# Ledger of designs, part 46: miniprotein binders against a7ua95r516to809

Target 1, 294 residues: a7ua95r516to809
Amino acid sequence: ASLSLLSISDLVPDLQFIFFWMSNAIEILYFIQQKSPAYMQTIELMDDKAGSKESLLSATISANEEAMTILEEVIMYTFQQCVYYITKTLYVVLPGLLDCNPFGTEPSSEQCRRAAGVCVCAVCVMPEAVRRVVSVFQTTSDLLQQYQVHSEIQSQMFAYLFFFTNVSLFNQLIDKGPARGWFQRSRVLQIQASVKILLDWAKGAGHNHLAQKFFAKFCSTVTILASPPQQLSQMSWKALCAEHPSLKPVQLHRILTQYQLMAELGPLPIWQPSSEDEAYIYRTVDLLESFENH
Below, E stands for the ipSAE of ESMFold2; O stands for the ipSAE of OpenDDE; V2 stands for 0.75 times the mean of E and O plus 0.25 times the DockQ between their complexes.

## First folded at step 4 (miniprotein)

Design V10 (at its last look DockQ between E and O 0.21; V2 from the best seeds 0.00; counts 0 for: pae E 8.4 > 1.5, placed apart)
Fold by ESMFold2, look of step 5:
Structure V10 (fold): chain B 294 residues (1-294), chain A 95 residues (1-95)
Amino acid sequence: as target 1 above (294 residues)
Amino acid sequence: SLRKRAERLIRLAQYLLELVERLIRMAEEKGAPEEVIELLKEALELAQKAIELAREALEALERGDPETALELLEKARELLLEAYELIREALRLLE
C-alpha cells in the first residue's frame, strides 16, 4: 500500500488536477499581462464624464493587480505541489540506479522475455531500476504536454527534477558508497551505463541543456571513478579541477581518496591539492549537497 | 469594456472555485481541523456568488444598464477578495 502511494501511476489523478489549475492560471495571467496595457490605454482615451473614467481606471488597476496576485500564488502553489509529489516518487526509485546491473540482457517484462528478439519497445529492454526513473520523467513530460503548460514552466520543472536527482544520487554515493561497494570499478561502470540511459532520455525529450547543467556533479564523480588508473594518476589536481568544475575541493578530495583506496594505488597521496584549495579539502560541511534552492 | 471585465472576472472566479474544491478534498483527506474546512467552504460560497453577480452584470449590459452592471461587478470583485483572504487564512492554519 505504501509503495502504491509512491507510484507515479497512482499519482496521475492528483497531478492532473494540479496541472489543470496551473495551466489555466498561467493562461489567464498571460492574457492579463498582454492585454492589460491595451485595456488601460482604452480607458485613458475615454471621455471623463462625471468622473466615470477615473473611477473605472482605478477599479480596473486594482482588479488587475489583485487578480495577478491570486494567479501568481496559485501558480507557485501548484508548481510546488507537482514537484513535491513527483520528487516523493523519485526518492523511492532513485536508489535502485546505484544497485542495478544494466548489463543484464533479459527484458523486464515476462511478455518481452518470452518473445526474445522480437520486442521493439525501448522501455521493455531497459533495466527495471532505470525504467522506473524514466517512467517518472516521461509521465511528467506527458502530463505537461497534455495540459499545454508553458514551455518556460516545463523547463523550470525539469530543472528542479534533475537538480533533485543529482543531489539524491551524489549524496547517496558519497555517504553510502564505501559500505555498499559502489566505488569498485565494475560497479562504477554499471552506474555510468545506467545514468547514460537517463541522459539519453533527457536529450530525446529536449532537455539536454538542463541535464548537462544539473547532472554535472554526479556525472563528474562517475567519470573520475570510471577512469583507468594509468590515465587518472597522470592528471594533476589542477587539471582535475579544470575538467570537473562542478566538484568542490572537499568533494574532489573525497572522491580521489576513495578512488586511490579502491584501486589499491598505495597509501601515499597521488594528487596534491593546490595551495589555494588546501584550506577547503577538509570542509566536511560542504561535502554533501542540499536539496534546498540556492 | 465592462463586458470583457465581467468575462475575465467569471474566469478568475471559476479558477478560484476549482482551487477551493481541490483544497477541501485535500483537507478532508489529511484530517485537517474543522476550522480550516469551514473557511474553505465559506470561500467556495463567496466564489459561487461572485460568478452569479458577474453573470447578472452581463445581463444588465444587454439591457443597456451599465450603472447596474458596474455595481454588480464591484460587489463580485469584493466577494472574490474576501474568498481569497479566507483561502489564505485556511492555508496558514494548515501549516
Scores: ipSAE 0.013, ipTM 0.222, lowest interface PAE 8.4, mean pLDDT 76
Fold by OpenDDE base, look of step 5:
Structure V10 (fold): chain B 294 residues (1-294), chain A 95 residues (1-95)
Amino acid sequence: as target 1 above (294 residues)
Amino acid sequence: SLRKRAERLIRLAQYLLELVERLIRMAEEKGAPEEVIELLKEALELAQKAIELAREALEALERGDPETALELLEKARELLLEAYELIREALRLLE
């Protein structure tokens, strides 16, 4: 099936199977980990008859370690599979977020399943493009909760998904933004509003800290681009670096250069990089984010 | 003690058994490949056999034969590890 037709709903059956097994494997692993110390202590308290104690202890330790190793591999594998499928669906829906006009009266096509009538819940009032992205995250959250996956694993999964989303959105905005008109103030404000809806969802879902951390680069970019020319033109390079530490010098320089072109501003000496950063602003290899850095 | 070891192994195997049974039901309901279901069923059988061997080990201890009990417990452990390998293979086939 073409990636363009893949929805999170289509993957739910497969994801349910993987999440179920991942949760069970974690539960078994914790069971073994909790019982192993008590078991070893019991063996240690046994009378040492002719080296039998050491042999029994070694055999027990080896058996538990082997079982735990297998379970850890299963957990890692299932985690990777979940991330793989979910990121595929994100890859399809994320571009729509940048083109979304959240200020338009688009009729919500999807009725909230909880309401017999017109639902005015936060999800139902979302623009369709935002709703599609939120739906991926919400489905993931629902599955994790349904199968009672350990909170640490849930946190790791959302950390990765937010990381992936930030990298994807940032790279698209930097690479395609000028050509798509996403650097225009009106479009930037639309993007900012759409991202705010996503962040509000993340906050409501209990992932506020993770969202703030992993979306920092994209949010910084949008914040700079959303700034009025009168305000931004008064900020020095050093001040902008300090306010937006998530941006590399080459990234900030690119954003400001494109902003200057869009706003038809003349040369702004105040935006000139410091002597310390001057060598780094030309490192085009560092311009786009890598998916491998996580 | 060997008794406590046997009892713990029984509890572990019973827990695994229940989880695999639920996994099989879900696999069938979701239309997983038959090969995956068969691997899980085989894992279930191994877990059942492990319980039986561990029970026999307890009986051996009651007879005053700790050597036989230890041998049975080691065999039971091996069967459980094989069950985990089958489950891992079943997961691989879901790619």
Scores: ipSAE 0.014, ipTM 0.279, lowest interface PAE 7.7, mean pLDDT 84
Fold by ESMFold2-Fast, scan of step 4:
Structure V10 (fold): chain B 294 residues (1-294), chain A 95 residues (1-95)
Amino acid sequence: as target 1 above (294 residues)
Amino acid sequence: SLRKRAERLIRLAQYLLELVERLIRMAEEKGAPEEVIELLKEALELAQKAIELAREALEALERGDPETALELLEKARELLLEAYELIREALRLLE
């Protein structure tokens, strides 16, 4: 059976082993980079007798270069393994986020409580589907912290996980959204609220900058789709392109077309692409995002 | 100064000991071949012996015997070089 079919909690023992390996390799690499120059200088300060100093320098340089190369390969390999298994788990749970309702029980329920004389109602509850996604991010964060993985590697890990999440959600919404009703205004507002829970988690975890960068495309998409008709009708094509630079012309055109249909604004586009962009709005090969960084 | 030379050798050997200890832990965790672990452990032993010889050289200097100190320091350097060669061979086998 493939490990990619398991829940994140089922993968923890295997991930712990890989993170431990990665952490040790990073620490050794850091040690060589930080300490080696000082000890090289110590060798250089020795008296040169019968080539002993030259032999020690050569041997130290060669050993350090080989160690660094192997450690860098180990770090890269273990990083790729963790990314592979974590993203496979994410891919299974992410579609549920597009189909869940984070808005809570009606305010008249027994769940509405009084705080300082004011009625406080849980309007947004973390749905099970959102909890599963947050659990993957939180477990990853906990493992990176437990094994004291260098902060640069932690940032790179979450950069990729957010990149993957953004691409997966965007592609699912654009490709399958019409058939699944995800472009209906009520459903878009639910999706927006669910995504906000993920972004709030990222902010709390210290990854706000990465989340803003790597969720930009999906956030732009749900922001446009959730916009009131009065507000969106005031925006020109040029203004929308300027506010949503992460969207390609074909992607923006598709989103606006769905918005017109769902908002009952009529069959003809009220937003006209610029003359320069018109040729690109029908390039279907650029509609969906690639999981490749290049 | 022979004393300064002995102190530098001890610092170099200490660096090597720490490096080898880290490599041994990583190799054992990965389940590296026993041959690799044995080479690294032999390098550890050689580095430790180099420290001992350098310390004996310091003691010889305190006794007013610089000729014995020189001989011990040269032997310490040879052991340290052998330790680096064993590390290179161990890393080569890991490739």
Scores: ipSAE 0.194, ipTM 0.677, lowest interface PAE 3.9, mean pLDDT 80
ESMFold2 (binder alone), look of step 5: mean pLDDT 89; pTM 0.885

Design V11
Fold by ESMFold2-Fast, scan of step 4:
Structure V11 (fold): chain B 294 residues (1-294), chain A 95 residues (1-95)
Amino acid sequence: as target 1 above (294 residues)
Amino acid sequence: SLRKRAEELIRKAQELLEKVEELIREAEEKGAPEEVERLLKYALRLAQLAEMLARRALEALERGDPETARLLLERAKYLLDLAERLIKEAERLLE
């Protein structure tokens, strides 16, 4: 067990042990699954008619079930230990993603290149806060590859991590965003650009489908907040809900309400719900209130 | 008393079973990854197995076999402890 919950690098030695045991348990489980049917077939073909054949088969099935259950326990436990430590590290670094600027950062002189006698520099660089988040995902990917963990388990782990990241970013943005100024258009565009760097990493790592699925809620949120007020004011409530199916109506209502308050649009807010729209929102809140809080 | 320990583990298993069923429903509603549901279903399986082992321990005690009962209860406790850890992690992820 590691006491260093603030840096993924500090956890690598402990994570290596956990991945090692997880990989071994998966391989043993796979081996048993492949050999069990052949062994059962061998027992069924025995000439023993005294009834001891059925007793042996029953005992073998029970022993095999116990062994598989223990291996499944080890796999699930080690998987959850990895997720626990990795998400604890993510929790510390994720807020920085909402409070960084990928625009207006000049590359260092070492990043400038000479081309045809002219110095060529990148216009945008990855902020340190984004690098810290990407580093957690990259280290996880590296460990999964180092221990040759099956692609299905790799996908499950990144589904988990992306789900956690999405929920954490969404909750931070909605709960703290107005007070932190994160709903300001310039800040939203910075957040959108930072998230795009993270999504681009996921695509490069072969997890584009998972990233699209599990980041949908947060991506919808920043898309709405980055939308011009004029465009949003032209859309009906039903149209807005249809464009953002990953957001529950009560979440969409909260986002739009906070955006209106911060947009300083003068006498015409970006959205004013009609009596029908308000009734729709209230009916939706009544149906969905048990599982998500605003 | 081994009998009281068995009864306690049976009660704990039943409490965890009810909790897991609630969390599975919550996970489905929140659109959590299928792997979260698989973990909760695995915890469900562990709690079910633990309840079975604890009940078999009671049967072993009735047969006058406290050594078998002790081993069954140790296994049941291990499975329940693991189920609790998985359930707490699932609860954290679903918040």
Scores: ipSAE 0.000, ipTM 0.170, lowest interface PAE 15.1, mean pLDDT 73

Design V12
Fold by ESMFold2-Fast, scan of step 4:
Structure V12 (fold): chain B 294 residues (1-294), chain A 83 residues (1-83)
Amino acid sequence: as target 1 above (294 residues)
Amino acid sequence: DPKEVVERLLRMAELLLEYARRALEEGDFERAIELAKLAIKLIQYAMEIAEEYGTDPEVREKLEEILRKAEEILKRAEEELKK
């Protein structure tokens, strides 16, 4: 299929409709929540024959609960559809972020500055691959603002998108990184600079806490690989685990093993995993992260 | 405003019906059934509000049209699922 068919621009019409309906469902849900207490009080004040008032109250409660359930289903469905289309687009553009060089970048376009959430007269240092990822996040933010989607829903949306991005980047780096040379220090520094652009965008957009939470695993991985040999050689296994709690023992061990293979180190640090950690390190099924969440 | 709520529910039902039609075309019959049922419930709720507070004849006609289309998609998806 053509690359143009996978751009965020191709999805904007569909996303506009979905965001519009999600916003509408939230507004209707709010209307029912606000009117329900007043209506119940009105029924309670009615001077009616025995049974009639109680039947009306029961019917009204049932009807209101059914309406609330229907609207919650619509909100959930439209939310899931937005996440699906946006993450499908992210999946296509994310690999480019691991294979681009932000150092020595040529002068950038006006769109690069807008996507980064800044209005500056200086050249924007942003590779095209990073710009594509930022454009997906920026377009999502713009649509959420255009349709006035509640801030809590917006936060949930970006939590999912950052989670997806973190898992995708981490899995690609761990699974394909050694063969692609991505574990070389110079390449790791390029990756670190690229991910910093994404984190800076998130901060500018008001999502710093979400970005810090959901990018923790990938950031820890890149931080370890970018660390000077002297720094890593001074750290015990316990200290490394404490510095990088987002990494599972098997993941941390794989990263450190790759670091040792790619770099010349002085005397190796004495990394003493526990008996439990040692058993867990050899469980390859836990190496890659799952996109599933229950 | 009850009239605005009815109009918004109608438009939401139209969107769900479009998704149900696409799911049916893509062979996702379980999803088409779920979406069509949801659209029917939204239209029924809109009809209850319209009856209580009143509505324009044109809006009532649209509610009936969308309900008919949703029931048709539901029937087709259920028939395909049985094959």
Scores: ipSAE 0.015, ipTM 0.456, lowest interface PAE 6.1, mean pLDDT 76

Design V13
Fold by ESMFold2-Fast, scan of step 4:
Structure V13 (fold): chain B 294 residues (1-294), chain A 83 residues (1-83)
Amino acid sequence: as target 1 above (294 residues)
Amino acid sequence: DPKEVVEELLREAERLLEEARKALEEGDFERAIRLAYQAILLIMRAMREAEKYGTDPEVREKLLEILWKAREILLRAEEELKK
């Protein structure tokens, strides 16, 4: 399928073609921005025997502004189509991450190292569900590299993909976790190990800063849920808020309530919200995250 | 009527691109850049007009092909000027 740049309303499934045209539009836009002043100067230096220099300059300025506007629209459209296609794929594979066991024996890529004159093969156990998510990120990275997309656009792409992944995983854990048993300690430790594989991939790909920023909420949630009861019971509400600033009061309250239930720590509340936060622990509209950007 | 404007812009862009290719082959890199740049501006205008009135896939493919060739000429000529 050929990408139509004449119809921004068309849905196109060909991700490679979209990346190709996005890259080209970005390069042409930057070329126009950089070369336009030199071209204008060439017109200014022209012999004005016919009195046409002003008209030519005005026409050129107008044409350049129009061209830049069109290119910006093409870049935005192709970026949004890439995001749509990639997140639609992520939507299908992300739920598996919450149900997989990275400590089990599953098919994985074989890693081979040299040691003491012998080739040592360490099996890097990556669950199939985690591998599917990593595959989406890796394919995106490969396409951005293949088509030489500028680093700023690459950063924007992964910022959004990490944001989407964080929101999707957090919402599924909070909303469906109690019914699915995902708050059980053994399941939380499995989820933590799976998330670490994603974060390690992001670090290796040069996106550690973006991963730290956009996974903060889900990572805070998993960190709290994985804490030993004796350690967590020693922390005050205020200390937990300070250590996990990405969590809203209602979110932290829900997480701690589920933790107390699963760890069987009794019916009396252990973690009391501060006076400032007490009004906000029951705001159900703030419980789940929005997919809308901040 | 609106389609005639798109077709006229397309023909003029193709003419400029052919002249840019000849300039590139003759080693006149500044002229090649100027002509390719002008072709791109005409293609951008044609694309905006076509978006308003809807054009067939044939015209769309020609516009994309010319845009690609113009980009190649610009990059090659600019690379030569940097030597």
Scores: ipSAE 0.012, ipTM 0.369, lowest interface PAE 8.2, mean pLDDT 77

Design V15
Fold by ESMFold2-Fast, scan of step 4:
Structure V15 (fold): chain B 294 residues (1-294), chain A 81 residues (1-81)
Amino acid sequence: as target 1 above (294 residues)
Amino acid sequence: SKVKILIRVEGPPEVAEKLAEEIRKLAEEAGAEKVYVRVEDGRVMIIITGLSEEDAKRLLEEIKKLAEKYGVKVYYRIEEL
């Protein structure tokens, strides 16, 4: 429906307002944190007549923590609002990432260069579906920089955005993949290439560590599905669990089942879960990931 | 619901400093959002925020055990956030 489908660009004015409030609250909190120790030291050094020193110190600590608590609530609320609007936009554009072909050519995307009298042509345009996702991340980064939001808050923002992206892509692939044909080898390789573009963007933006941490589940899934039959046939269940600790037994079992159905080259090894894991491979409640960050 | 814990400890400076560090570690391990510690002349003032009421009660029991082990007296207050 046309009424609420907004691009990230359409949300910039609202996001600017929220980032402005968040930045101001962070600065006030920092100011109080810097000044509080000096005031407490002043109180500690005063003469204690009739036991007033400890009462005043306790009252000052309580008042400062009340102010800090209110500011932290404002920061949390504005942070949650930014996350809500950004992730709502991401949710709309992320499925396109699973359907795009980064190896395809767009007619106007070819670049031709001359070297030693020969003409060399290369395609170097990012697929539009990938560009839309990158635009959300880039706009977020630009706004955080524009309002000089502390690097730690910026890291928390991208940690959550990467977490959300990981969960969304994983759930879409697992839940809708069979009907969409996404588990076919050619499609998996396309998905892997598209994800690499996102990870390369994150590295360039200084968020490589966060991307490695929060994309682990989806990256493990794509890595397994993109593995050549010869390579994957040499791995045991134990070895796969060791290399992909982010995957739950039911998730790994589902992925391997899809791989077996799509592989057309010879028999795959018998991937038998450990006795401990056998109970968990049928737990459908654990198949899809929750969007709640805990 | 989340709570705020206010703690005051008095004792010998060496003991107070060690207890302050152990309390900070226990609070962080329990998932506290913010821990403020001030140590001066054998007095420790600690504010811990962001713990659930159940986690806060567990943390306080551990702090009381440490205080008893070190022979110091602990005063505390829990406030709703």
Scores: ipSAE 0.000, ipTM 0.077, lowest interface PAE 25.7, mean pLDDT 75

Design V16
Fold by ESMFold2-Fast, scan of step 4:
Structure V16 (fold): chain B 294 residues (1-294), chain A 81 residues (1-81)
Amino acid sequence: as target 1 above (294 residues)
Amino acid sequence: GTYRVMVRIRGPREEAEELARRLEELAKKLGAEEVRVYVEGDEFLVYVTGISKEDAEELAKALEEIARETGLKVLVRVEEV
């Protein structure tokens, strides 16, 4: 039942239907906005003997307002439905991005090449899990192009999809990371490489600014976890907060605690929260991100 | 050629479900080759394929009238396949 809708490919016919309705509603709204001034001018030029001009003007304004309200509802509804189904599919495939190896398979010493007399043995490939995530974004981009949806709406859709992806990945990493071993250095480097593939796709698709904005939290987290112990241990709490302003104090503290455990830096925390931030370190309500905007 | 009719129904669950069921029965009586009903959240999607242009247009008009009378939100799309 629910599992039959797990693939983005299974949703394409339904998404095409929804995008078609959204595109049509946008076009009709634009037509009404362009037509309205000419119609109003025509009424104004009419001779008004029995007050019918005032009545007709009021009726026209009322009719246009009703039509625009309905069209705006259709646009918002179809937009929300697209986002709902795309993010539902995305949520299922995103955890795989945290648990794949883009550096190839363990037995693959065959990837060793010679370049200018130097042997290069490491080659990154797109794992199936990363391909599934990229496929969701590419299919969305293709549908927006197919139905010629205005660039502003395309930007709003990808802004939300990137926001959703960032929250999902961050929450999965923080909540399940310790149990899954995702905080181990080798695993963090694999995650970093996989995320880079996704960010490179966004850049190629013309969404680099949105990706930079909405992936900031997850990227900060991965950057900290991938940092060498010698480098990270020399940074103060204040310096870390300044470099990673997207992270809340409780989030930064949790990440650093996990880093200390995985990097075997000892039993005592070397990163002490500022007095101002200390009160917020144990606010568990702020640990995981919400999928709700303002 | 043959036509495809896609219908999306939103409203009180029992009334929306009843409309979807009636639509399925009506489409079958009109000789549609395939009728599929999907439930997505609080909405019902009905896909009718292999129907004539005249029957597809008649079905769309009937749905418009039912939506007006019942207060259910009904979206209809007709395509040549």
Scores: ipSAE 0.000, ipTM 0.084, lowest interface PAE 24.6, mean pLDDT 74

Design V17
Fold by ESMFold2-Fast, scan of step 4:
Structure V17 (fold): chain B 294 residues (1-294), chain A 80 residues (1-80)
Amino acid sequence: as target 1 above (294 residues)
Amino acid sequence: SERTIRIKVDENTDPEEVARRIAEEALKQGATEVYILVMGSEETARKVAEAIEKILRELGYEVKVRREGDTWWIVVRIPE
């Protein structure tokens, strides 16, 4: 019941007010930008003393620059507030995405036999946890559309939300994965399926390019972990670095070490770090991602 | 905790029986969406999916037909 109090729906009234004020500030900024040439032309055409006209032009330019600066600050502040509340909600719901099963359980043979022509089976499930994450993104998209926020600002917001999601999921998988069993093959395939739902949502919402860019690290991690042993054991360290440039050496080394343990593989010479990367696999400060790194 | 249920159907399935089953399961589990997996060969599964989609739409359900790999899925949204 306490977790329901942290849903995105509970924040909608507050977010609506913040988006309302952000949209208003954007519209005023646009109005000043469009109005400035007309005012300058009006001043130029004035039948007035040269000194008075030049003073008025200077004052108008100064006033417009000052007003635009204030509006840009208001837009930035409201943008940061929206991001803060949305990411706070995401932080609560994202761990569930790593701990859910979109494939469900196979139906019992008895249930299938009893349902003549129709069988209600738990063959595949869209988890509540995935729906909660998608709901946060969809609500954000709806609010941006409702208040007609410019596409550039919408793109910046989703860029940060995808960045935050990627960092949060990657850090949780790397940090808590061993204890939670998330590196087991069956669990990785479940995680991959859940992530596909998020990426499909992003594509449908027109954010495919942003999703590809900002989910690169987590997608690389899941792709490696989901690879069959026959395929992955044939890829060298250098080849893996080339295919997964978003991963730092320490991160790739940790992922491969977990893969070896779960697949019961002995040490593989092919996965030894290159001489260039050997020192970097010990940089523990680079293991987890920072929410402030770009 | 899950708001989605699954139903498996084949060429012998009565679309009206599917509609009845959806109503029963939605009430029982509080589901907002139902996913129907269509069994059979690709051509047979397509025809079965089209028949079920038609009946469910006529009954007022919001219905989408999706292909996932080699399987056909019918996604039904339950009115709230």
Scores: ipSAE 0.000, ipTM 0.147, lowest interface PAE 20.5, mean pLDDT 74

Design W10
Fold by ESMFold2-Fast, scan of step 4:
Structure W10 (fold): chain B 294 residues (1-294), chain A 83 residues (1-83)
Amino acid sequence: as target 1 above (294 residues)
Amino acid sequence: DPKEVVEDLLRYAEELLELARWALEEGDFEDAIELAKFAIEYIQEAMEIAEKYGTDPEVREKLEEILRKAEEILKRAEEELKK
């Protein structure tokens, strides 16, 4: 039967090819960086023969600079291609995370119980929609490991993927949430559980710091929306701004307005914007996040 | 709408409770605590909606039963971690 339902699996051969070339370019660049000083010293130790040594040194410096520039361009190009294909796949699968129930109707399975001691969260809790997102991250991690891509480049890759995921989820929740009922507390609790599965995966993969940094806005949004009315009504606008610094005033105001509507609360003075922030709540151009990270 | 929300929350809480019970049985006390807490939150929300909009007596009894079971699992898991 269909073992792989994920569109990322269709891209694996292309991604393997691109990672192969990226890895080779990185290795060649590293080789030049490591060997260049020794070679320059070799030239320096040669006999000075009427400018022959100076000419060779100058030519070597120029050739090394040109080669490094070309390799850096190849690395950048292959990196951008990988990001492009991976984020296109994420864009398709991410909306499913906002609609899924992380705890399906049949919570226990014979395989899960027979594999006693196996991770409950991975086997019993991870719904198909969440698994599709995790599979994209896991496949990316596997390919980076398979081709022995330097850890700094791995970190840059996941920083961008987490940034992209955060922006995509936040924008979809804010823009489409009211029409799809995603601001209902029951749905928000499901979203919170699904996000926890993603964050737990990132922690296990060694990317906890990146996940905490780049998911801050979406996590703040979900945390506020999941708060019980009694707890949230006790927090002032100033307190909420202090707890959730990643949210812009217009974003926090939109979130609280939706929460107030869903909880059927009347107007609460304690959630009114400060005089300093009041002007910013009307800036609709700042409501949605940009994918440019500027 | 309110009746559908209560039914959804009840279903989610039941699923979480079964997972919490399994985690407790396997000795995964931290997971059992987390799952039980989510189940309690779902049930408390469902009970508030049920009180406001009304609900069938059978549904109310089921909400109270699931809440008791979730609180029991939470207590047992917390006690095991304290040992």
Scores: ipSAE 0.000, ipTM 0.132, lowest interface PAE 18.4, mean pLDDT 74

